# VH-VL binders against q9h9l3, part 354

Target 1, 176 residues: q9h9l3
Amino acid sequence: PRKMVAIDCEMVGTGPKGHVSSLARCSIVNYNGDVLYDEYILPPCHIVDYRTRWSGIRKQHMVNATPFKIARGQILKILTGKIVVGHAIHNDFKALQYFHPKSLTRDTSHIPPLNRKADCPENATMSLKHLTKKLLNRDIQVGKSGHSSVEDAQATMELYKLVEVEWEEHLARNPP
Short names: E, the ipSAE of ESMFold2; O, the ipSAE of OpenDDE; V2, 0.75 times the mean of E and O plus 0.25 times the DockQ between their complexes.

## First folded at step 19 (VH-VL)

Design z71 (framework fv_nivolumab; at its last look DockQ between E and O 0.87; V2 from the best seeds 0.84)
Fold by ESMFold2, look of step 19:
Structure z71 (fold): chain C 176 residues (1-176), chain A 124 residues (1-124), chain B 107 residues (1-107)
Amino acid sequence: as target 1 above (176 residues)
Amino acid sequence: QVQLVESGGGVVQPGRSLRLDCKASGFTFSDYEMHWVRQAPGKGLEWVAVIRYDGSSEYYADSVKGRFTISRDNSKNTLFLQMNSLRAEDTAVYYCAKHGYWQSSTFLRYFDYWGQGTLVTVSS
Amino acid sequence: EIVLTQSPATLSLSPGERATLSCRASQSVDDYLAWYQQKPGQAPRLLIYDASNRATGIPARFSGSGSGTDFTLTISSLEPEDFAVYYCQQYDYWPLTFGQGTKVEIK
């Protein structure tokens, strides 16, 4: 059976007026929620907006951050060959400049049975915060100091476990 | 730089259909979920529908569910709204709208750019 | 559905005066609140996002404050071009909803 990890990333603003989203932190946890990777990452471009309210990233975090190219190599080595779970995971892969096989990708923002369990519309893209509160009775992303990618990756894995058997069987019958 | 241009509005009888187009430019269209928002004459704003960045799922306001279909063609940077079984209360200016920058698990669904709108009038 | 109630419905003021517009949510929306200006015959224009951040190109006389359920848009000194309708919008939960608007008009 194939190993499974969950990933979450935090972005800062680069490019014109800080509107480009660039990777500045990545966290990866295993099936049990143990942290396999958690690093601040220095984007190759000038940071215009730290987006600290959401990212939790401040200037001091960048001083000893791992350069993007090196961090990307480390992260991809962990992801290769594994089932990767995320929330709106296409954004994480865009920030990594990486495409993971669709057959090995799980997106908790796009699983209709998970929405059904939360009494949410099946086709709506629900936030990680709201799904976690409804299904796990936990408050995440609390306060105004920014989000934790470790907390978010752990929550994402726990959400997937709620539908894992059903969804893996669905995907086996309906290959992407 | 960012532009959204709606078209396809007009006057139609109740029960008929109409399709709206929205041409987008100045940003990577396929990175964004896209929205329709409408405004009846002299009234406030009502969110209508959203479509996922890749077109794989859609969600609708209760007032239009089952009658309207949102879709997109990422190769043409175009958003669509197919409106069937039109009613007088669907009379409105229809806007397409772009949300702010993307941020992983945090959805920032304020609308930083709007089209100029296209008027749909449903009357007998 | 999260209901946004704006007050007052109409605010009659003169140029140079301070305008204070209120938006109250039926439940917490954290900081997921935006403000828009709309002039006759035009699309809405984003003024404030994330409760307090001014959008690109918006003059410093516009400021937003509040969190949770109670939000305020302040225009420190009204200019002639500021007489318009103002809407708040929450984006914390589906469906996305707007307030009914506050019309700022010349006294």
Scores: ipSAE 0.854, ipTM 0.932, lowest interface PAE 1.0, mean pLDDT 94
Fold by OpenDDE, look of step 19:
Structure z71 (fold): chain C 176 residues (1-176), chain A 124 residues (1-124), chain B 107 residues (1-107)
Amino acid sequence: as target 1 above (176 residues)
Amino acid sequence: QVQLVESGGGVVQPGRSLRLDCKASGFTFSDYEMHWVRQAPGKGLEWVAVIRYDGSSEYYADSVKGRFTISRDNSKNTLFLQMNSLRAEDTAVYYCAKHGYWQSSTFLRYFDYWGQGTLVTVSS
Amino acid sequence: EIVLTQSPATLSLSPGERATLSCRASQSVDDYLAWYQQKPGQAPRLLIYDASNRATGIPARFSGSGSGTDFTLTISSLEPEDFAVYYCQQYDYWPLTFGQGTKVEIK
């Protein structure tokens, strides 16, 4: 079986009006929740909005942040060949300017059995916070200081593990 | 600049069908889930439906579930709302709406851009 | 669903006066709360998101506050163009819901 990792990224706003989401932090954990990667990342463009409430990113974090191109290379080395689990992971890949094979991607925001287990509408996209609370009885993203991408990646992996067997069987029968 | 332009509204009889279109421009359409929001004449705003960025999933308000279908064509930057079995209470201005910037694990579904709206009138 | 109750239903004020609009949620929505302005014949316009963040291009006289169940939109000094209907909207729970609106009208 392929190795599995979970990824969570935090983005800041760049470009006109800060509407471009640029990678500013990336965390990757293995199947057991061990941190494989956790770095602040410096976008190539000027940051207009740190989005601190959500990203947890502050100006001070960018002082010694890893340049985007370097970080991207590091991250891709970790992800290559693995099953990558994330929540709304298309956003992470977009920010990374990288697209992982669909067959090796698992998006916990789009797994109907997971939503069903949480007594949520199967076709609704639920937040990681809500699913984590309902299924793991754990509060994440508490307060207003921003997210911990490590915590979020770990929660994402744990959520996926709840439906892994069922979902992998489903995917085997219905390849994306 | 971001633009959303709805079309397809008109007057229809109860039980009939109507399809609305929303043409998007000024942003990467395929990166965003898209929403329909409606407003009955002289009334407030009501969320109607959402579709995932890649069209792989939809979710609806109970008031329209089973009757309305939201879809999209990302190659044409167009959002659709197929409205079947229309009722008088479906009479409203229908807006397509774009949510704000996205974060990885958190969905911030406030609407930073709206179309001008298209009026749908259901009457016998 | 989350019910958002806005008050007052109508607020009659004069230009230059301070406007205070309330939005109460039936249960906590954290700070997943937005405010919109709508003028007759126009689409809503985003004013505030995440309870207290002013949208791009929105004048400084508009401010949002609150968290959990009680939220406030304040217009420090009403301009003639501010007379409109204002809606709050929560995006913490499905389905997305709006308040019934507060009409700010000229006295």
Scores: ipSAE 0.805, ipTM 0.930, lowest interface PAE 0.8, mean pLDDT 95
ESMFold2 (binder alone), look of step 19: mean pLDDT 92; pTM 0.941

Design z72 (framework fv_nivolumab; at its last look DockQ between E and O 0.92; V2 from the best seeds 0.85)
Fold by ESMFold2, look of step 19:
Structure z72 (fold): chain C 176 residues (1-176), chain A 124 residues (1-124), chain B 107 residues (1-107)
Amino acid sequence: as target 1 above (176 residues)
Amino acid sequence: QVQLVESGGGVVQPGRSLRLDCKASGFTFSDYEMHWVRQAPGKGLEWVAVIRYDGSSEYYADSVKGRFTISRDNSKNTLFLQMNSLRAEDTAVYYCAKHGYWQSSTFFRYFDYWGQGTLVTVSS
Amino acid sequence: EIVLTQSPATLSLSPGERATLSCRASQSVDDYLAWYQQKPGQAPRLLIYDASNRATGIPARFSGSGSGTDFTLTISSLEPEDFAVYYCQQYDYWPLTFGQGTKVEIK
């Protein structure tokens, strides 16, 4: 049976004026929501904007953070061969400089049946916060100290479970 | 430098069609969802449409659903707006707009760069 | 649809004065609120994003505050180039919406 994991990342601003998004935290949970990986990651380039309000990343987190190249290797070992669930997951893969097979990728920001369950427009890209509130009656990303990638990965997995049977059947009939 | 340049505006009669183009440069176009925003003469701003970074999904304001089609060609860094069945109330300056930096679990849909706009006038 | 109501519709002030512009949302938009400046014949210019962050190149006299439903743009001491129309915009929920604008004009 093919294993399924959920991933969420937090990014910091690098490059000119801090507008490039670079990986600074990654969390991976299994189907039951147990944490398989949760590390702060040191980007290979200078951090211009920690984006702490959203990322939760502070300067102190970078002091002993795992260098990007090492963290990437660890993360890819976990992802290989698995169905990977995420929210706007293409951003997570870009931050990892990695492309997971489309047939093994599930994006909760782009599943029309999930939007339909939430009484949201099927083609609109909804935030994780709004889908989680509407479908799980759960507040995530609360407060001004930044988001938790563990909390977000867990919420993403719970959302996917709501449409898992329907969506897996859809993908079997419509291979990407 | 980030640059967005709209073109294709003009004067047309109601019921006719126009296509707007927006040429982008100075950023990785395929990383961003792209938006059209319009402003009727002497009026405020109205969001019109958005297209996903890869062109696979689009969403529209109710005022234009079924008449307008947003599309993109990432190989040419170009955003399009096909406007069919034009009405007098579609008269506006049309802007293409780029949102702020990307993050995974939330979307920062403020517009840090705008084109100069292209005027569409629908008049009988 | 989230309605943003700006007040006042018009502010008539002199250079050097403090301008305070209000934006109220019909429901919470958390910190997902931006402010723009627009001069005649020009595209809008981003001033503030995420309720309180100044955009690149925006002078320190511009500041944003508030969260949830009540937001304020403050211009601490008006310069001649600040006389323009100002719009707020929410990006918490679809459709994206703008306030109707506040015109800041010379007395």
Scores: ipSAE 0.844, ipTM 0.930, lowest interface PAE 1.1, mean pLDDT 94
Fold by OpenDDE, look of step 19:
Structure z72 (fold): chain C 176 residues (1-176), chain A 124 residues (1-124), chain B 107 residues (1-107)
Amino acid sequence: as target 1 above (176 residues)
Amino acid sequence: QVQLVESGGGVVQPGRSLRLDCKASGFTFSDYEMHWVRQAPGKGLEWVAVIRYDGSSEYYADSVKGRFTISRDNSKNTLFLQMNSLRAEDTAVYYCAKHGYWQSSTFFRYFDYWGQGTLVTVSS
Amino acid sequence: EIVLTQSPATLSLSPGERATLSCRASQSVDDYLAWYQQKPGQAPRLLIYDASNRATGIPARFSGSGSGTDFTLTISSLEPEDFAVYYCQQYDYWPLTFGQGTKVEIK
């Protein structure tokens, strides 16, 4: 069996008018929720919008941040060969400019049994916050100081574990 | 510059079908979920449907569920709305809309860009 | 669904005056609230997102405030081009919902 990790990233705004989402933090946890990676990352382009309210990223976090290319290498080394769990994980991969094999990817924002368990529409994309509250009775992303990518990655892993058995069986019968 | 251009609107009788198109440009279309929003004449705005960035999932307002189908062709940067079993209450200007920026686990489904809209009139 | 109630339905003011528009949600939507401006025959235009962030190109006279259930759009000094209908929209819950709109008209 392959090892499983969960990933969550935070993005800041770069490019014209800050409309480009650039990786500024990445957190990776193992199956038990232990932190394998958690670094602030310096985008290659000038940050126009820190999006602090949501990202939790501030200017001081970028002072000693790991350059994007270096961080990307570190992260890819961790992810290679593993089942990677994330929430709306295509955004994380996009920010990383890396795409993990679909057969080894698990997106908790697109697992109908998970939504069903949470009494949510099966085909609707639900926020991590809502699913975590409904299924884990835990509040995440509280306050106005921004998200914790570690907390979010941990919540994502815990959510997946709730449906892991049935979903893995489903995927085995229906390979992506 | 971001542009969304709807087409396909017109006058149809109740029970008939109509397909709307929305041509997108000026951004990476395949990176974004896309939405349809409609507005009946002289009325407010009503969200209609959303489709995932890769077209793998759709979700609909109860008012159109089972009758409307949202789809997309990312190779053509085009969003579609197939409207079947049209009713008088479906009469509206239909807008395609793009959402704003994104974070990893959070969706910000405000609409920073809208098309000009296309009018659908369902009348006997 | 989340019901957004805007008030007043109509706001009659003169150019140069301050406009205050309210949007109340049936339950908390945190900061997941946007404001739009719509003029006759035009598509809506984004003014404010995340309750208080001004969209690109939007004049400084527009400002948003609030969190949870009570939100406010303020136009500090109305310009002639500001007379329009304004909508709030929440994006915390499915389905996405809009307020019924506030018409700002010239007195």
Scores: ipSAE 0.822, ipTM 0.933, lowest interface PAE 0.7, mean pLDDT 95
ESMFold2 (binder alone), look of step 19: mean pLDDT 92; pTM 0.940

Design z73 (framework fv_nivolumab; at its last fold request DockQ between E and O 0.82; V2 from the best seeds 0.88)
Fold by ESMFold2, fold request of step 20:
Structure z73 (fold): chain C 176 residues (1-176), chain A 124 residues (1-124), chain B 107 residues (1-107)
Amino acid sequence: as target 1 above (176 residues)
Amino acid sequence: QVQLVESGGGVVQPGRSLRLDCKASGFTFSDYEMHWVRQAPGKGLEWVAVIRYDGSSQYYADSVKGRFTISRDNSKNTLFLQMNSLRAEDTAVYYCAKEGYWQSSTFLRYFDYWGQGTLVTVSS
Amino acid sequence: EIVLTQSPATLSLSPGERATLSCRASQSVDDYLAWYQQKPGQAPRLLIYDASNRATGIPARFSGSGSGTDFTLTISSLEPEDFAVYYCQQYDYWPLTFGQGTKVEIK
């Protein structure tokens, strides 16, 4: 069976007025939630806004951060050939400048059966925080220090497991 | 410079249909989820609908669910609102709205740019 | 549905005075709160996002504070162009909701 990982990234603001989103942390966990990768990443562009409230990233994290090109190579080596799970995962792939095969991509923000389990409209894009609270009875992203991509990747994998059998069968019948 | 331009507003009778367009420029349209927000004359703001960045899913306010359809054409940088079975209470200025910046697993659904709006009047 | 209650409904002040506008959520919306200014015949304009971040081009006299259920927009010294209606908006829950507005008018 094909191995499965979950990914979550954190972004900082680059470009004019800090409105461009650039990768500054990436975490990858395996099916059991063990951390396979967790690195701070130095964007190739000047950082205008650390977005610390959400990203958890501070200037000191960038001092010894892995340059983007090197980190991207390391990350893609881990992702290749695997089913990759994320929440709004298209944003993670945009930040990586990478396109994973759709048939191997799972997005917990866009799985109608997962929403139904949470008593949410099947087509509403629900936050990771709210799905995790409703379905796992767990509080994540607590406090004002910013989000942890490790915590978020782990939560994402646990959420996917709740619908894994149903969704894998759905995708086999309805190839993207 | 980001620009959103709505069109298609007008006066229609109850029960009829109308289609609104929003032409976007100055940003990568397909990177963003897009929204319609309305404001009845002399009243506050009401969120109406959202569409996913790739057009694959939509979500609506209860007040318009089943009657309105939001859609997009990313090749033309255009957002649409098809309004069917219009009622007097749908009378409003309709705004096209863009979310600020994207973050990975965190959704930040504030609106940094708005169109100038187009007026829809539903009266008999 | 999250109800945002703004107070006061109307704030009558003179240029140079400090304005304090309140927005209270019916349950916690964390820091997912924005403030908008709207002048007659115009679209809303973003002032503050993520509870406390000033949007691009917004003067330093505007500041946002609060978290959870209680939020404040402060205008430290009113300018003539600041007389408008102000709305708060939460984006933690669907549907997205706005407060009913606070009108800041010249005394």
Scores: ipSAE 0.872, ipTM 0.940, lowest interface PAE 0.9, mean pLDDT 94
Fold by OpenDDE, fold request of step 20:
Structure z73 (fold): chain C 176 residues (1-176), chain A 124 residues (1-124), chain B 107 residues (1-107)
Amino acid sequence: as target 1 above (176 residues)
Amino acid sequence: QVQLVESGGGVVQPGRSLRLDCKASGFTFSDYEMHWVRQAPGKGLEWVAVIRYDGSSQYYADSVKGRFTISRDNSKNTLFLQMNSLRAEDTAVYYCAKEGYWQSSTFLRYFDYWGQGTLVTVSS
Amino acid sequence: EIVLTQSPATLSLSPGERATLSCRASQSVDDYLAWYQQKPGQAPRLLIYDASNRATGIPARFSGSGSGTDFTLTISSLEPEDFAVYYCQQYDYWPLTFGQGTKVEIK
């Protein structure tokens, strides 16, 4: 538990047509849901699309945002040596331009026991919103103002805790 | 520019097998879920299957479950659909489709790009 | 599964007229709704995503609105090239589902 954290990132669109996903916010919580890190992050390239509906990011958030290279360093210090829990976490690591060891990664979007518990198909990739509602009876990502990476990271951790014991045992028997 | 090109369609008898290929270009193929969608002649669109970005998971429509297998080779930017035990009702144009960009914990599974489609005809 | 019902089945109009197409979901899909255009012999083309966002390269005369269960695609002034079949699609629930389509034909 002490070596476990959950992460959720928000991305904006950069590049000529805004199709490049760039990190604009990152939140990390501990096993108890306490916030360890929550910062707006300034991409190295000009933002073309804030993708506010999903990211929750607005222009005002970038005024005092932490430069990407600095933020990345801060985040990696927190993640190093930890079991990192996330939902579709591949996208978060991609945005961070970082590769966490597979043996220390937990993706709640790809845990069959979690889907079974939610009465969902085991091989279907379920959204964090739906799993959280089914298993925690909690509504997240409500409205159109965009996601809260803190809320999403906390929900992700709570979901993982529901299957932690059996999944860790599974991984011990079947190392990635 | 994004391009998806299907191939492998043709005429087959019921009970036979056929494999479709979809060659992708113009984007980072390994970053996206890929889907197959089909359309029977003169009818609407039907989602068929999805495969995770790394091929670690597949999910199917009930109509094809147990008979079709979706797979991918990211090193070749190619999506596959192995169709076994084909039935007359499988007759359709089969499209490979790319979903929208991934955004954190949300999956945006609209299809921003489609191939031209390949026709599969199952007939005795 | 989520059932999407489109109406009307066929819409007969003349160039320059306004077209209003409806898509109703059997239950709420929030704004996880897309619209496609399909011309004969062609693959579908994305028009609208997230209920109201116009896809890249799509003319301004196309607009999407709605949330939850009721959605609308509007073509403010029909061009000759707009006569086609239009499909809605939800991506909030598995399996992904499409409406049965609305044919916009020339009067």
Scores: ipSAE 0.917, ipTM 0.957, lowest interface PAE 0.6, mean pLDDT 96
ESMFold2, look of step 19: ipSAE 0.849; ipTM 0.935
ESMFold2 (binder alone), look of step 19: mean pLDDT 92; pTM 0.944
OpenDDE, look of step 19: ipSAE 0.881; ipTM 0.947
ESMFold2, fold request of step 20: ipSAE 0.851, 0.837; ipTM 0.935, 0.928
ESMFold2 (binder alone), fold request of step 20: mean pLDDT 92, 92, 92; pTM 0.944, 0.945, 0.941
OpenDDE, fold request of step 20: ipSAE 0.915, 0.915; ipTM 0.957, 0.957

Design z74 (framework fv_nivolumab; at its last fold request DockQ between E and O 0.83; V2 from the best seeds 0.88)
Fold by ESMFold2, fold request of step 20:
Structure z74 (fold): chain C 176 residues (1-176), chain A 124 residues (1-124), chain B 107 residues (1-107)
Amino acid sequence: as target 1 above (176 residues)
Amino acid sequence: QVQLVESGGGVVQPGRSLRLDCKASGFTFSDYEMHWVRQAPGKGLEWVAVIRYDGSSEYYADSVKGRFTISRDNSKNTLFLQMNSLRAEDTAVYYCAKEGYWQSSTFLRYFDYWGQGTLVTVSS
Amino acid sequence: EIVLTQSPATLSLSPGERATLSCRASQSVDDYLAWYQQKPGQAPRLLIYDASNRATGIPARFSGSGSGTDFTLTISSLEPEDFAVYYCQQYDYWPITFGQGTKVEIK
């Protein structure tokens, strides 16, 4: 049986006018929510906008941050062969410049049974904050200092557990 | 240089159908969820629909649910709005709109670029 | 579902004056609030996103403030090109909703 991890990333703005999204933090937790990886990551290009309100990333975090290529290698070693859970996980993979096998990928922003449990329309892309509040009665992303990818990865794993049996059976009957 | 160009507007009678196109350029279209927003003459803005970046799911305002279908062709950088069973209250300028930068698990659904709009008039 | 109420409906001012536009949400929308400017015959133009961030190319005279339920757009000294309709928009909840607009017109 494959092990399962949850991932969440934070991005900063690079490129023209800071509108390109580049990886600046990545957190990975195991099934029980224990932190397996949590590093600030230095993008290979100039940071134009730290996006601190959402990312929690500040200039000082970049001083000793792990260079992107090194961090990517560390992260991919953890992800390889595992079921990876995320929220809008395609963004995390884009930031990592990586494509995880679809059969091993779980996206809590795109699981209709999870939305049904939250009394949300099945096809609406719900925020992690709102799903977590509705289904786990937990406030995350509190305050104005930016999000924590550890907190977000942990919430994402707990959300997936609510539908894990049903969704894993669905995917077994309907392989991606 | 981000550009969104709507087309397909016109005058139609109630109960008829119309399809709107929005041609996108200057950004990676398949990275973004795309929206339609409309504005009735002399009125404010009303969000109409959104489609996921890969076209796999769509969500609609209650006012158009069941009558309108949003879709996309990422190979052609084109967003569509199929409008069926049109009513007088659907008369509006229709804009396609691009969300701002993407962030991991945080959805920032403000619209940094809009098309010029295409007018749909539903009257007998 | 989230109602955004803008006030005043019309603001009649002269160039050089300070404009203060309000947007109140029917429940907290955190910082998921944007402001747009729209001139006759034109598409809306993003001014402020995430409650207080000025969009690219927007003059420094525009500023946004507030969080939760009460938001303000301030134009510190009106220029002739600033006479337009202004809309707020929330993006914390589905469906996305806009305020009804505040018209800033020449006195």
Scores: ipSAE 0.865, ipTM 0.938, lowest interface PAE 1.0, mean pLDDT 94
Fold by OpenDDE, fold request of step 20:
Structure z74 (fold): chain C 176 residues (1-176), chain A 124 residues (1-124), chain B 107 residues (1-107)
Amino acid sequence: as target 1 above (176 residues)
Amino acid sequence: QVQLVESGGGVVQPGRSLRLDCKASGFTFSDYEMHWVRQAPGKGLEWVAVIRYDGSSEYYADSVKGRFTISRDNSKNTLFLQMNSLRAEDTAVYYCAKEGYWQSSTFLRYFDYWGQGTLVTVSS
Amino acid sequence: EIVLTQSPATLSLSPGERATLSCRASQSVDDYLAWYQQKPGQAPRLLIYDASNRATGIPARFSGSGSGTDFTLTISSLEPEDFAVYYCQQYDYWPITFGQGTKVEIK
């Protein structure tokens, strides 16, 4: 538990047509849901699309945002040596331009026991919103103002805790 | 530019097998879920299957479950659909489709790019 | 599964007229709704995503609205090239489902 954190990132669109996903916010919580890190992050390239509907990011958030290289360093210090829990976490790592060891990664979008518990198909990739509603009876990502990476990270951790014991045992028997 | 090119369609008898290929270019293939969607002649669109970005998971429509297998080779930017135990009702144009960008914990599974499609005809 | 019902089945109009197409979901899909255009012998083309966002390269005369269960695709002034079949699609629930389509034909 002490070596477990959950992460959720928000991305904006950069590049000529805004198709490049760039990190614009990152939130990290501990096993209890306490916020360890929550910062707006300034991409190295000009933002073309804030993708506010999903990211929750607005222009005002970038005024005092932490430069990407600095933020990345801060985040990596927190993640190093930890079991990192996330939902579709490969996208978060991609945005961070970082590779966390697979043996220390937990993706709640790809845990069959979690889907079974939610009466969902085991091989279907379920959204964090739906799993959270089914298993925690909690509504997240409500409205059109965009996601909260803190809320999403907390929900992700709570979901993982529901299957932690059996999944860790599974991984011990079947190392990635 | 994004391009998806299907191949492998043709005429087969019921009970036979056929494999479709979809060659992708113009984007980072390994970053996206890929889907198959089919359309029977003169009818609407039907989602068939999805495969995760790294091929670690796949999910199917009930109509094809147990008979079709979706797979991918990211090193070759190619999506596959192995169709076994084909039935007359499987007759359709088969499209490979790319979904929209992923955004954190949300999956945006609209299809921004489609191949031209390949026709599969199952007939005795 | 989520059932998407489109109406009308066929819409007969003349160039320059306004077209209004409806898509109703059997239950709420929030704004996880897309619209496609398909011409004979061609693959579907994305018009609208997230209920109201116009895809790249799509003319301004196309617009999408709605949330939850009721969605609308509007073509403000029909061009000759707009006569086609239009499909709605939800991506909030598995399995992904499409509407049965609305044919916009020339009067």
Scores: ipSAE 0.918, ipTM 0.958, lowest interface PAE 0.6, mean pLDDT 96
ESMFold2, look of step 19: ipSAE 0.862; ipTM 0.937
ESMFold2 (binder alone), look of step 19: mean pLDDT 92; pTM 0.942
OpenDDE, look of step 19: ipSAE 0.885; ipTM 0.947
ESMFold2, fold request of step 20: ipSAE 0.832, 0.858; ipTM 0.930, 0.936
ESMFold2 (binder alone), fold request of step 20: mean pLDDT 91, 92, 92; pTM 0.935, 0.946, 0.938
OpenDDE, fold request of step 20: ipSAE 0.917, 0.917; ipTM 0.957, 0.957

